# VH-VL binders against Cytochrome c oxidase assembly factor 8 (COA8), part 97

Target 1, 167 residues: Cytochrome c oxidase assembly factor 8 (COA8), of Homo sapiens (Human) (q96il0)
Amino acid sequence: APERGAERRDTAPSGVSRFCPPRKSCHDWIGPPDKYSNLRPVHFYIPENESPLEQKLRKLRQETQEWNQQFWANQNLTFSKEKEEFIHSRLKTKGLGLRTESGQKATLNAEEMADFYKEFLSKNFQKHMYYNRDWYKRNFAITFFMGKVALERIWNKLKQKQKKRSN
Below, E stands for the ipSAE of ESMFold2; O stands for the ipSAE of OpenDDE; V2 stands for 0.75 times the mean of E and O plus 0.25 times the DockQ between their complexes.

## First folded at step 13 (VH-VL)

Design je4 (from je1 with heavy chain L101V S109T; framework fv_ebrasodebart; at its last look DockQ between E and O 0.34; V2 from the best seeds 0.00; counts 0 for: pae E 3.0 > 2)
Fold by ESMFold2, look of step 14:
Formats: structure tokens, sequence, C-alpha cells
Structure je4 (fold): chain C 167 residues (1-167), chain A 124 residues (1-124), chain B 108 residues (1-108)
């Protein structure tokens, strides 16, 4: 299904983001991919009468996004730097130049690069385990608070009907 | 204790050649490379090239291609740098430096230990 | 073609923080290294792989590298820190190594 266009600030609340429960109560939008993390940031809507629970959920989502962006930005940079240093050192050890005779950047063959990828993954295995654990913990917490906000909104609607009946 | 000891100062005429030695001790010579770096009086550092102590593979700075030859003698743990067709602007202190190539655990640490330097003066 | 640009001189008072910069195109995409050279002496490695400190180098030395700029920082600068400082990086052109022009740190 085609996506309805993302819009900047100053637009009326419209459309629904998967990050904003219930869909009718917020207007989030997704920006372009971040250069370093390669993740698209979400710009969270702040409603006029945001409850303390709604604020807590929004801040948790903001903090989770920042954490996730920072992790992948750091990991991508580390991967790139380690890869280039490995290639340069192997070319240097072999007595080869940094450029081919055609002027293109010299590379290593697939088997040599497989050694790098295997060792990089092994070296970073525990870091990725902790990332996965924390990712699940954060997403479970977000889902839990999304449910609590939904229940709060239903309860407030019921109280509003009772208040109008008593007036 | 890791040490790189270089040959003594030399005075040369333009057009001559010079060969500087660098004797390594305190580590496994064939497990590292040797880089040569020079420094003209009052100037900065200039990388000249690198040699693998185990295989003898070399990489020379483009500016010096054709004028420089680097060799090693593993039996004496000694590296050599020869610079030919000397000019007055080759007057400099010539350093050898140990060059730790990439290791999956340590990374790369170029130039972690340096020789004392060898002054080569080229004068008319 | 690769050029690493350093300020020719930096002056700092004792106990203050000194910052020495090293600028190069996309330098933050590669590892940077720093060397200290005192008059009449050989260079000494003081920082490697952007921010790592060799054993024997005081904790007041730190470094960072992002964007186009690597920075060597010396906190609580002492008179013995007076020296020339060179940055170094791997070059993707025809030469494997490029040095910056050097920065003379004066503690006054």
Amino acid sequence: as target 1 above (167 residues)
Amino acid sequence: QIQLVQSGAEVKKPGASVKVSCKASGYTFTSYGISWVRQAPGQGLEWMGWISASEGNTNYAQKLQGRVTMTTDTSTSTAYMELRSLRSDDTAVYYCARDQVYDFYKGSTPFDYWGQGTLVTVSS
Amino acid sequence: QAVLTQPPSVSVSPGQTASITCSGDKLGDKYAYWYQQKPGQSPVLVMYRDSKRPSGIPERFSASNSGNTATLTISGTQAMDEADYYCQAWDSSEDYVVFGGGTKLTVL
C-alpha cells in the first residue's frame, strides 16, 4: 500500500504513524535517512493536552530512537575504519599499491575479505548480543506503555460521558 | 628492551649515494615492518617507504620511486635504506621506525618505536 | 594530493588545556595517529587509532577524530609537554602515509 506523504511542522494533525498510539491521537512523521546510522528518524508529535503518561511514552520513544541511531552510527563507522585499515595493511604487506593500474581503489579478493568479516563479527559478537537484548527490552516497554495510553484514553472518554450526564 | 640503532652521520656530495643501517633488537624482527622517515632541518616528517622484514616486500613514496632501495638482513636483524643521486635538498635526519601491521586484536600501530636518527648532509 | 593541515604554533599557560588540530578531507573516516618530538630527539607515539593512548603516556593526553578534523588534547599542560606534535594518517592515494606539517606547543 502506498504511503501518504510525510509533512513538515505547521501541518494539521493528520495521518497515522505506527509509533503513535492510538492512530487518531498523534501526527508523527519520518525524515530522510541519517547519513551515519542509515536509519530514518521519527519526529514525534506533541499534542496540546498531553497527559503525564503520554509524555512518558513519547520520551521513551525519543530516547530509544536516539540510542538506536547512536549505536548504528558508531558501529557503521567502526566497521568502515577497521575494513579500510585491514585492506591497507594487507596491500602494504603484499607490496602492492593503493590503486590498480586502471586507477581504481585496490581491493582484496573475496576469501581475504571473508577473513575480515568473520573476525569483525566475532570481535563484536558480545556488543551485538547486548544491543539485541536492550532492543527487545525497550520495544517491550514501549508496547506496554502504548497499551496503557490506549486504556487511559478509553477511560477518559467514559468519564467525559459521565460528566456530561451529571451536568 | 625494544631498540633501533642506526649507523652514524654521513657527509656526501651531490650525485653520490648513501646507505643507512638500522639494527633492531628486543623483538622478533620478522614479525614487523620497518618504515623510513626523513626530516629536513627545521621541517616536518616525510615518509619515504616501508619494507616487510619477513618477505622483503616494499612500498616507496611516489616522490622517491627509482631513487630509493630498502632491504633487510634477517640474520642480523638489520634494515637498510639506500638513496641514490643525492641532491642538496636530501639533507635531512633519516629515521627508521618499527611498523606494526594490522592485527585483528591490536589493530595497526605504525611507528611505535624509532631509531635515533642519522644525519645525512649533502653539500656542494 | 592528501594534505594534513596543522596550526604552526599553539601557546598555552601551565595547567591549562592545549588543543592541537589536524585537518584533512574526510579525516574522520580513517584512523589518526599523533607523535611528540622534543628538540634533538626522535618522535614518540602519543596517541593511536584516533583516541587510544599507549602505555607510559600520561592520562592528560587524549585525542578525538571526527568529520575533517582530528584533535590532540593535553589537559593540565606541563612544561615538559613543550614539543612539536605531528598528526599522521593512512592515505588512500599513492602513498600509504601522510604527516601533518607539525605544531610547536609552547607552555608559557
Scores: ipSAE 0.364, ipTM 0.716, lowest interface PAE 3.0, mean pLDDT 83
Fold by OpenDDE, look of step 14:
Structure je4 (fold): chain C 167 residues (1-167), chain A 124 residues (1-124), chain B 108 residues (1-108)
Amino acid sequence: as target 1 above (167 residues)
Amino acid sequence: QIQLVQSGAEVKKPGASVKVSCKASGYTFTSYGISWVRQAPGQGLEWMGWISASEGNTNYAQKLQGRVTMTTDTSTSTAYMELRSLRSDDTAVYYCARDQVYDFYKGSTPFDYWGQGTLVTVSS
Amino acid sequence: QAVLTQPPSVSVSPGQTASITCSGDKLGDKYAYWYQQKPGQSPVLVMYRDSKRPSGIPERFSASNSGNTATLTISGTQAMDEADYYCQAWDSSEDYVVFGGGTKLTVL
C-alpha cells in the first residue's frame, strides 16, 4: 500500500471571521465571504433541546464547512502565487517590463492567460478530483443525517399527538 | 550537465571598474536569465540584479543603480557583470545564478544553478 | 523594500529536527525559496515554491509558508547539514529578489 505522504496542509490561518450572529437568533446565519476562501461561512443555530442526531448533523456540517474553507483558502492562495509567477516569467521572456510607460502593472493578454489557466487546471486536476470525491462523500453523509433528523422529528410529533389524544 | 563558470578573482583599486564573466553550458542559454548575487566577507547574500539572456532586459538593485551593468553574449552563452566606481564595501564574492524566465511549470526553478563565485577585492 | 528576518543561529543535536524560520510582511502570499551554503561554497537551492524539493535534495528537508513566516524543517539532522541557510522571496511589485539575513545551523 503506497504510504499516502501526508501532504502537510499549509494551514492557512483559520481567521474564521468571528461573525457573531445576534444572540436572540433562532436561525442559521450566513456571514460575509471569507477573505481567503471567498466562501460565506454559516453560523449554525444550536437549539436548546438538540437531539443527539441533530447534534451529529450540526457537527458534520461544521466540519464540512471548515474543510471547504481550508481547501479553498489554500487553492486561492496557490492560484494567486502561481499566476503572479506566470505573469512575471512571461513578461521577462517577452522582454517586457513589469510596468508600462504609464507606470501601471503590465498584464498579459487573454490568450496568454488562457494558457496559464489550462496549465493550472491540468496540474491541479488530481487534487480537484479528490476534492470532488470527498465533497460528495461529505454531502451524502450530511443528506443522510438530514433524512434521519427529519424522520426523528416526524416520529416525535406523532408521539406528542398521541399523548394529547389520550389525555 | 548544467554549469556556470565564472572568471577568476580580481583585485581592484577604489574608483576602478571590474567586469566579471559567467559562462553557461548544458542548457539553452536564451531560455533563461542570469541573476547576480554578491556576498561580502562574513555577510549574507545580496541580490544585485538580473538580465534576460534572450532580450537583454535588465533590472538592477536600487542600491547599485548607475554603477552596475549586466550584459549577455548569446553566441558564447556568457553573461557579464560590470561594477563601476568600486569602493571598499564592494569587496565580496560575486555569484552568477541561472534565473528562471520560462517554463516554471515544467520544473524550472529560479537560482537552481550557481557559478563558483568570483572574489573581487577592492583595496587601496 | 521587503525585509526577510531570520534567526542568526540555530543549534540542533544529530538526529533531531531543526527548524529555521523566515519572517516577512505578507510572506505567506509569496513563494519562499531556501538555499544552503556551506563554507567556501556556492549556495544550493534546497526548497522552492514554499514546499517543493529540487532533485537531489534529501526527503528530510521540508518547508512551509503561511501568514508572515516561512519555515525550513530538517528532520533527522545530520552533521553534513551544518551550513548557512538563506530564505528568499520575490517582490513582484518592483521585480527584485530579497534574501533573509541567513541562519547558521550548527549540529552539535
Scores: ipSAE 0.468, ipTM 0.807, lowest interface PAE 1.4, mean pLDDT 89
Fold by ESMFold2-Fast, scan of step 13:
Structure je4 (fold): chain C 167 residues (1-167), chain A 124 residues (1-124), chain B 108 residues (1-108)
Amino acid sequence: as target 1 above (167 residues)
Amino acid sequence: QIQLVQSGAEVKKPGASVKVSCKASGYTFTSYGISWVRQAPGQGLEWMGWISASEGNTNYAQKLQGRVTMTTDTSTSTAYMELRSLRSDDTAVYYCARDQVYDFYKGSTPFDYWGQGTLVTVSS
Amino acid sequence: QAVLTQPPSVSVSPGQTASITCSGDKLGDKYAYWYQQKPGQSPVLVMYRDSKRPSGIPERFSASNSGNTATLTISGTQAMDEADYYCQAWDSSEDYVVFGGGTKLTVL
């Protein structure tokens, strides 16, 4: 049986109960898929004493997320426009209207749609390669800054340890 | 050079029919469709319909259903548009335009080349 | 029922940027096309698939399409650009093609 245990809930202003994460979360959070890009956004936690280097890393991660969201929102829109134009053109070529005899939106068979998907992927190969190159470049930069932040934290701990000894 | 050359101006009485020709050259005729677009004096562009040069399949604007017929002659690379039961409000310049069938590499480029236009005047 | 609305006229001085809009319900969900027509001449395709230029069209022509509005932009406008401009899109409810009412561009 599913447990109903110690689940935390907050009440919305309307009096309806709503489940929320803890108000003072110390970790990044993953949200629901964005309706345009279909990607899940990350909500970044901001530490009370964020160093300039930690801030730079966080902003780099936020900017990379925005770039990624924008890329896929644009790609999904392009796919949708191409798909509709392909369907329109094929129906037009067949001498068919955009609506069936029953007034429903006219569609193509699975075989024709499979050809469209295959060719769309092929046609966008270079665009996908450039996306992957930029994605790896951005992730390399993020990893590099993560390393710098880690080294900063180690160095600060070592400095504090030395000062504690000197006192 | 890609060219669409149309037949000359026509003067018709109300109730008559007119048939405009559009001769294509400089490309493979059957690889493209032909759309017909008209423009009344001082007015905008109005799409009338299209025809597939390879298969002869047609789609006509709903407003013109029953009055318009589009045909092609592959042997002469010529498209035709016949409009019947002419009214004074059919007075317009009639254009043929090349209408690309969707190509996976290039997509569609509707109306990339146009004929010079044919003035059809309907008067009593 | 879908109508593409354009301003009837736009005026610019030589060298200025001209902006011609085309508005329609969910126009940004479809590809927009642009045609230039000079007096007594046939229309000429100047922009296709929202923002692409055909061979022979000057770089100063650009376009965008987002939301309900497509825009044709002519930077460094020249006297030779004086013409009527028509937007066009695929119709989802009436016929295959719909044109805007046209915009007369006047270069003073």
Scores: ipSAE 0.410, ipTM 0.745, lowest interface PAE 2.7, mean pLDDT 83
ESMFold2 (binder alone), look of step 14: mean pLDDT 89; pTM 0.922

Design je5 (from je1 with heavy chain Q100T P110Y; framework fv_ebrasodebart)
Fold by ESMFold2-Fast, scan of step 13:
Structure je5 (fold): chain C 167 residues (1-167), chain A 124 residues (1-124), chain B 108 residues (1-108)
Amino acid sequence: as target 1 above (167 residues)
Amino acid sequence: QIQLVQSGAEVKKPGASVKVSCKASGYTFTSYGISWVRQAPGQGLEWMGWISASEGNTNYAQKLQGRVTMTTDTSTSTAYMELRSLRSDDTAVYYCARDTLYDFYKGSSYFDYWGQGTLVTVSS
Amino acid sequence: QAVLTQPPSVSVSPGQTASITCSGDKLGDKYAYWYQQKPGQSPVLVMYRDSKRPSGIPERFSASNSGNTATLTISGTQAMDEADYYCQAWDSSEDYVVFGGGTKLTVL
């Protein structure tokens, strides 16, 4: 759901920080991409009159976000570690140093890296399959609870409308 | 093996300052924060504040605001906590702990590894 | 100001189930964490994010968090479980960490 203004999309520096969303925000806050997962986290707004069902939905969404972020943070760290190990191994085989004359990290050309990418994708195929399975299961549960919350809000609206007419 | 090793016990007079160190090893120091927690003799745990090892950003408990400073030295993987204007009620064991929060967005901040503690005694 | 209330002490016989509660206003809206501390030692994380168990913590430890109350449950309690237990919560809106007052578990 789009929001007029920038409250939900407030720009904050990317990195490790204990930053809080705007104090008077009445909406979910969307942060900058996480350093490790590359995913934008959502800080969920807690309404003053949150029902137990709404709380359950919010906790489920928070837990799913944490699981998703942890998966991709681990995947990205594994990729980076194995990529560096592959580069260092190949440079050692060629008798080359780990740094260039300019002090930058020495790297391999795209053709040399193609072997690494193919191997990494191949060995992680099953891991990605299990991730997708769990991701869909979690989203089915979230959708189910979103439906329950929507029904609860409809009934509450009908109750309030009836109460106004009874006054 | 992940370890947090703290500096030794200190005895200070009221009004003095104390600086406790916490040396981290066995993990990438800049990937986690460090929280400081103290415990007065026979009492419970009290959170003092947090520092990012990568950015140096800090957040301190309101009760200690203005008296505490937290810093890090990335080259030695060491965190520091300095408490000023010491009072007798600052007598406590001071712990550093690895804070699992990358940033506040993950909805959790908890402490999976703790230092051994540093006893700071404030007496005249 | 958030306050987490724990009973000061709980006593059980070996092999019985111990339950340690932690109460706070809308605690179920936040994640609860649990630490074990033995005399002269640093705290050890025994439960995180309401009900998750860290590697190395026995399966007899379990936990829940709903409404205003989080509960740490130790089934088949052993003498080695005798310790002080602290609950903890983190509030992202106020960016602070709060600990419960602690519960001394005695196994006799």
Scores: ipSAE 0.000, ipTM 0.499, lowest interface PAE 14.9, mean pLDDT 80

Design je6 (from je1 with heavy chain Q100R P110A; framework fv_ebrasodebart)
Fold by ESMFold2-Fast, scan of step 13:
Structure je6 (fold): chain C 167 residues (1-167), chain A 124 residues (1-124), chain B 108 residues (1-108)
Amino acid sequence: as target 1 above (167 residues)
Amino acid sequence: QIQLVQSGAEVKKPGASVKVSCKASGYTFTSYGISWVRQAPGQGLEWMGWISASEGNTNYAQKLQGRVTMTTDTSTSTAYMELRSLRSDDTAVYYCARDRLYDFYKGSSAFDYWGQGTLVTVSS
Amino acid sequence: QAVLTQPPSVSVSPGQTASITCSGDKLGDKYAYWYQQKPGQSPVLVMYRDSKRPSGIPERFSASNSGNTATLTISGTQAMDEADYYCQAWDSSEDYVVFGGGTKLTVL
């Protein structure tokens, strides 16, 4: 019988799914986009007899993913909140209510919304620069540890060959 | 100030149902889940399940599946836990706790704020 | 659900270092969390994600998680630290949260 892939059985408090990859997967698995961050989570495969170095790399990748997800979830929520506050403020300045007489949500035109986007980007420019710096720093660290793990695996295979030849 | 305030103590007969409430304040209710944890006299902590305040999705401990129901009312920022078909071994202090996800893909979460607890006594 | 094992009690003199262990198969692959509970009170989160300390928790508290064992360490233990301590982890194979059995820390 064909497998359906990763299960999506429960949901975390923030709306993030607790997904489960197929039981015998030997690969990293990609889940659905998170409701808040709009990024797809990755479940990392845990090898049999994982070394301390491999565990450190995996935890670093997991922590980096969570950091990235949390940053974008917070940024998107901040964006949505500030967008609604901007619209509310502008409508109040015009003497208009949040809803039209028909009960529809009152909106601003594209020109006024462009002002919001420009202000939001300018206000968050430094924050996004720090995010990019940290993102590159984290990826550099991951690449460095990936290299260490690769060297460890090569060394272990060489040691196994030598031991087998000795026996 | 973040607070979770629970309903008062209950005394029930075997076979009855109990519904405990947990009113949240001081934070955006829909941004976090609520977990329920119980503690029998002289015993440790036992997780019962959690509910997403935004989505209403639930996940219950296997041994309580079919007997427990968790709900929320976002208009009052209140979570509820109903336990049915009560037995004497359900006598415990029942806690609600704010469930914060720290590792979403692993489902790893922790309980950073707790209610004061509700004693439920089940006796004939 | 005997996934997380803690010693039932640990005794320490004031000013000494207390060490509380929590053992579970490949626990180091998961995040460990620690709670303090005093008699008649609700639990309080004292350590999260293996080794991180919440705001308001004294620097005397530290923790680690590696291999099969997570450890909560309290340096310069004070009388006010006397409580029950519970470790916690999430078990993905069971889709549930698991608590250790608890350790009573006595400061005498």
Scores: ipSAE 0.000, ipTM 0.478, lowest interface PAE 17.5, mean pLDDT 79

Design je8 (from je1 with heavy chain S109H P110Y; framework fv_ebrasodebart)
Fold by ESMFold2-Fast, scan of step 13:
Structure je8 (fold): chain C 167 residues (1-167), chain A 124 residues (1-124), chain B 108 residues (1-108)
Amino acid sequence: as target 1 above (167 residues)
Amino acid sequence: QIQLVQSGAEVKKPGASVKVSCKASGYTFTSYGISWVRQAPGQGLEWMGWISASEGNTNYAQKLQGRVTMTTDTSTSTAYMELRSLRSDDTAVYYCARDQLYDFYKGSHYFDYWGQGTLVTVSS
Amino acid sequence: QAVLTQPPSVSVSPGQTASITCSGDKLGDKYAYWYQQKPGQSPVLVMYRDSKRPSGIPERFSASNSGNTATLTISGTQAMDEADYYCQAWDSSEDYVVFGGGTKLTVL
């Protein structure tokens, strides 16, 4: 079995897909897209000789993933709930039952749903703007620390080379 | 307004069982887990376990394994914690708390909102 | 099993800086969380993910987590900050949430 494998458990009603990174993994590994957030979770490997800078980068990436996952899982659940409430309200206004004679949920056509989508996007405009701002800030910080870690690793390799040549 | 409201205090005999309820309101119940934490008189906080409100997946503290059961009722947005075979050292205030953990965020358990606590007294 | 060690008590005068430590093996490799509990009340989250402050928590609360020690720092300590403080982390070896023993902060 691949050490970078992911086990997806069917049923993630919490709005998050399940995956179990192998304990023996020596690498970061990526899970399948979450059903509710539609984001791929990453499990970050913790090296035994992790530098403080590497730890800071890892924690920043973990925190950003958690923030991003929670935001989109919550947003998607809100969307689904408000969509169902909208459909219920419009069917009641039309004098139609919530179920067809066959017992299936009654639905609205695309033109009727256009009103809901416009209202939802308008209502959530500011929230999405703040999300985009924070997303860019977080990715800038991650990129910056990735650069620092890369430089630290190069420097450490050069130090080890010089030490070996001196001895 | 996010609230977790717990059932009232209980007095039990050793060997009995207790079931504490925790009714959530003000948020989407199935978007978060519920952790249970207890505190013996004059002592610190002890984690008992957690449950996913959407999946029903549970993880219990090893010390309590076999004696504790956590459940949820999504129709009433209520979590339950049942502790069996009660001992005098189970006397504690029992708290439910909203748990930010998702399965792939193992290590990210933390508790942003807490119930008011339920005192369970176990005495002969 | 992971253990988090806190001093049982810390005393400061009003306006002074209080520092509450939480020590555990490689605690800096985990996220640390802090809770405030006043007598007869439920715990309140005051710091999450090492150094992040929840909405509603005053800016005088700050925290760090590095190596084996996490620290909660309260600058300009006020009488209202008098409480028990608990640190919390996750024990990856047993998939168990661990709390520190608690620190009673006295402001006199």
Scores: ipSAE 0.000, ipTM 0.478, lowest interface PAE 17.5, mean pLDDT 80

Design md1 (from mc2 with heavy chain A33Y; framework fv_ebronucimab)
Fold by ESMFold2-Fast, scan of step 13:
Structure md1 (fold): chain C 167 residues (1-167), chain A 124 residues (1-124), chain B 111 residues (1-111)
Amino acid sequence: as target 1 above (167 residues)
Amino acid sequence: EVQLVESGGGLVQPGRSLRLSCAASGFTFSSYYMNWVRQAPGKGLEWVSGISGSGGRTSYADSVQGRFTISRDNGKNSLYLQMNSLRAEDTALYFCAKESPFDYLWGTYAFDIWGQGTMVTVSS
Amino acid sequence: QSELTQPRSVSGSPGQSVTISCTGSSSNIGSGYDVHWYQQHPGKAPKLLISGNSNRPSGVPDRFSGSKSGNTASLTISGLQAEDEADYYCQSYDSRLSGYVFGTGTDVTVL
């Protein structure tokens, strides 16, 4: 094999919420929606008798969750930032203030906002296509390993039945 | 740096017991599954037993189930194999082997580090 | 003993290519479990040669390659060299046995 390459690091960090489940839970724990991604994080229960395949499946699910959380946290923050910048730019161009007489944020009408949404979607089309591709790839991998774990559990049960008959 | 060293092998009579040890160094011992693999003289490799990093999960080949017990002492970075009711068929070189880190993209738990082995001869 | 079938021996001349097959069943390779390959020189411990069907660990020459299709995995050694003369073992996981299984082993002879 070639020499080890430099570790890849994310150069555009974004925050995600963390949570802790109740101690000594015997099952997976689902938390509240993340502030940025609006997705519910899952804390995976780690069985003491976890097989290598079960660990592989769990780690794949954990990594997929973290990837998904990070993608949507970044996307939502980018959307919010660009939306605010667009609104402020358009209001300034019209010579209007950034807030209404009541102190609320000034808004653009639906026709003006349609321009922003069209631009945002077009700009991010390939990014969303790559996300969808990776999302399906990850879910197919998870399903495949779920199948492997199911087969392992079936054979363990059959093996125990055979051993019980021999004894 | 990363090393596994087996000990405890020797000549033993059928029906007797023997305990093998494996001393680990150069890695975080408690983080990895550890295994025993044996090789009879002039024959191939046979997986014997495995143990999780915490020691909470153990597994055994059918040929040794009920006779052998795998254990570990993470405070001493040591793996053990207690062999009871030994048979002539148990005569082999016994290797200590570490499982590789899990990489979900590659889907592997290969045995990436092996010791040099300790010879167990079961003879009347 | 061994659950995976390999040819007992393969031979080739320096510079040639040889391929070693490893055939399993539905409970191991056929179920999609990964295949790993080990090289063992006489009197030495096995060394990991290929992990996860086709991944080469650091320090393994690129003339070693692995592949898997259906119930069979293959190890190909291109540009054979004298130091490649060794025993080669495949290994996978078997759901029926709930444990690891090795191949019967292949003796590679050069010259």
Scores: ipSAE 0.000, ipTM 0.476, lowest interface PAE 17.2, mean pLDDT 80

Design md10 (from mc2 with heavy chain S31H; framework fv_ebronucimab)
Fold by ESMFold2-Fast, scan of step 13:
Structure md10 (fold): chain C 167 residues (1-167), chain A 124 residues (1-124), chain B 111 residues (1-111)
Amino acid sequence: as target 1 above (167 residues)
Amino acid sequence: EVQLVESGGGLVQPGRSLRLSCAASGFTFSHYAMNWVRQAPGKGLEWVSGISGSGGRTSYADSVQGRFTISRDNGKNSLYLQMNSLRAEDTALYFCAKESPFDYLWGTYAFDIWGQGTMVTVSS
Amino acid sequence: QSELTQPRSVSGSPGQSVTISCTGSSSNIGSGYDVHWYQQHPGKAPKLLISGNSNRPSGVPDRFSGSKSGNTASLTISGLQAEDEADYYCQSYDSRLSGYVFGTGTDVTVL
């Protein structure tokens, strides 16, 4: 929630546990967009009695989030770097300086930039195709493990009820 | 080929610091969690520290918590272990190890690739 | 208890089977966390032998097998060969420590 997301002291070692007293349920917390990937991170709540299966689901979700953030941070960095290189190269070809008299960066017109975008998309087509494949595969796996965790929780409730009645 | 090479070990006096490095090659370094594991001469394996692929999450054994810092530089394909306030009991061969890819069917992970280790001796 | 308990040594003759136990507690193996096995020859780095209780990585002979029940995992080496003479370590995750734990290690001697 917004109020919980606004608490600056969540950087403490015990973090999220400080906002959820032992008698209250705690939930995942959503952070601000990452500066480089522009994706919002999820900070996962870790239950005191996390099962092995629950840990696998959490690790899969955390790993998927990191993978996704790394992909987009790298993609954005590569785009920015290649864009600057393209602009620099084309301005040199025209005999122009890299800065205007006002000190701001010199730019190319929209028609010239269209060539860069076309080249960038073509060059990165296969990379984006592999990203989409892996993104779907990861989300399918997350759904699968969520189902397994749900079944485990139902089974544990049934076992606990039976044990209470038979003792 | 997939390879990990540790360096930075040596003889160091108690209370001093030392920085270990692990150079990775043959795989996309940033996609995998990395770990440090140590082995004292003639003794067994002891997990020291771990770091997620992005470097955003770290974990430490109780024996080194507050003294050691794990870090990584994905642009250089390198893993590091900063060891401060060294003790005689930190004397060991230090291995870096890569976690296996997540198995989407079984959800398993293990340390699938190991370096040859770098020896750290803490002695007066 | 923070470390997994293994026998210090096991021995066998070529062609025999040997089994190495790995006993944990309720915070690790007893909670159902996966057990992995590593083989270490003298002077060499450990090599992953079994992942996730019983899964064998490519290149590992099928004479190596793993199992897990309750607080105990086992590694069985069938058709023992001279090259199997090494140290063997189990590994799991411990929820109390929020980290990995290794077994005490077992020295396998081929007579």
Scores: ipSAE 0.015, ipTM 0.620, lowest interface PAE 6.7, mean pLDDT 83

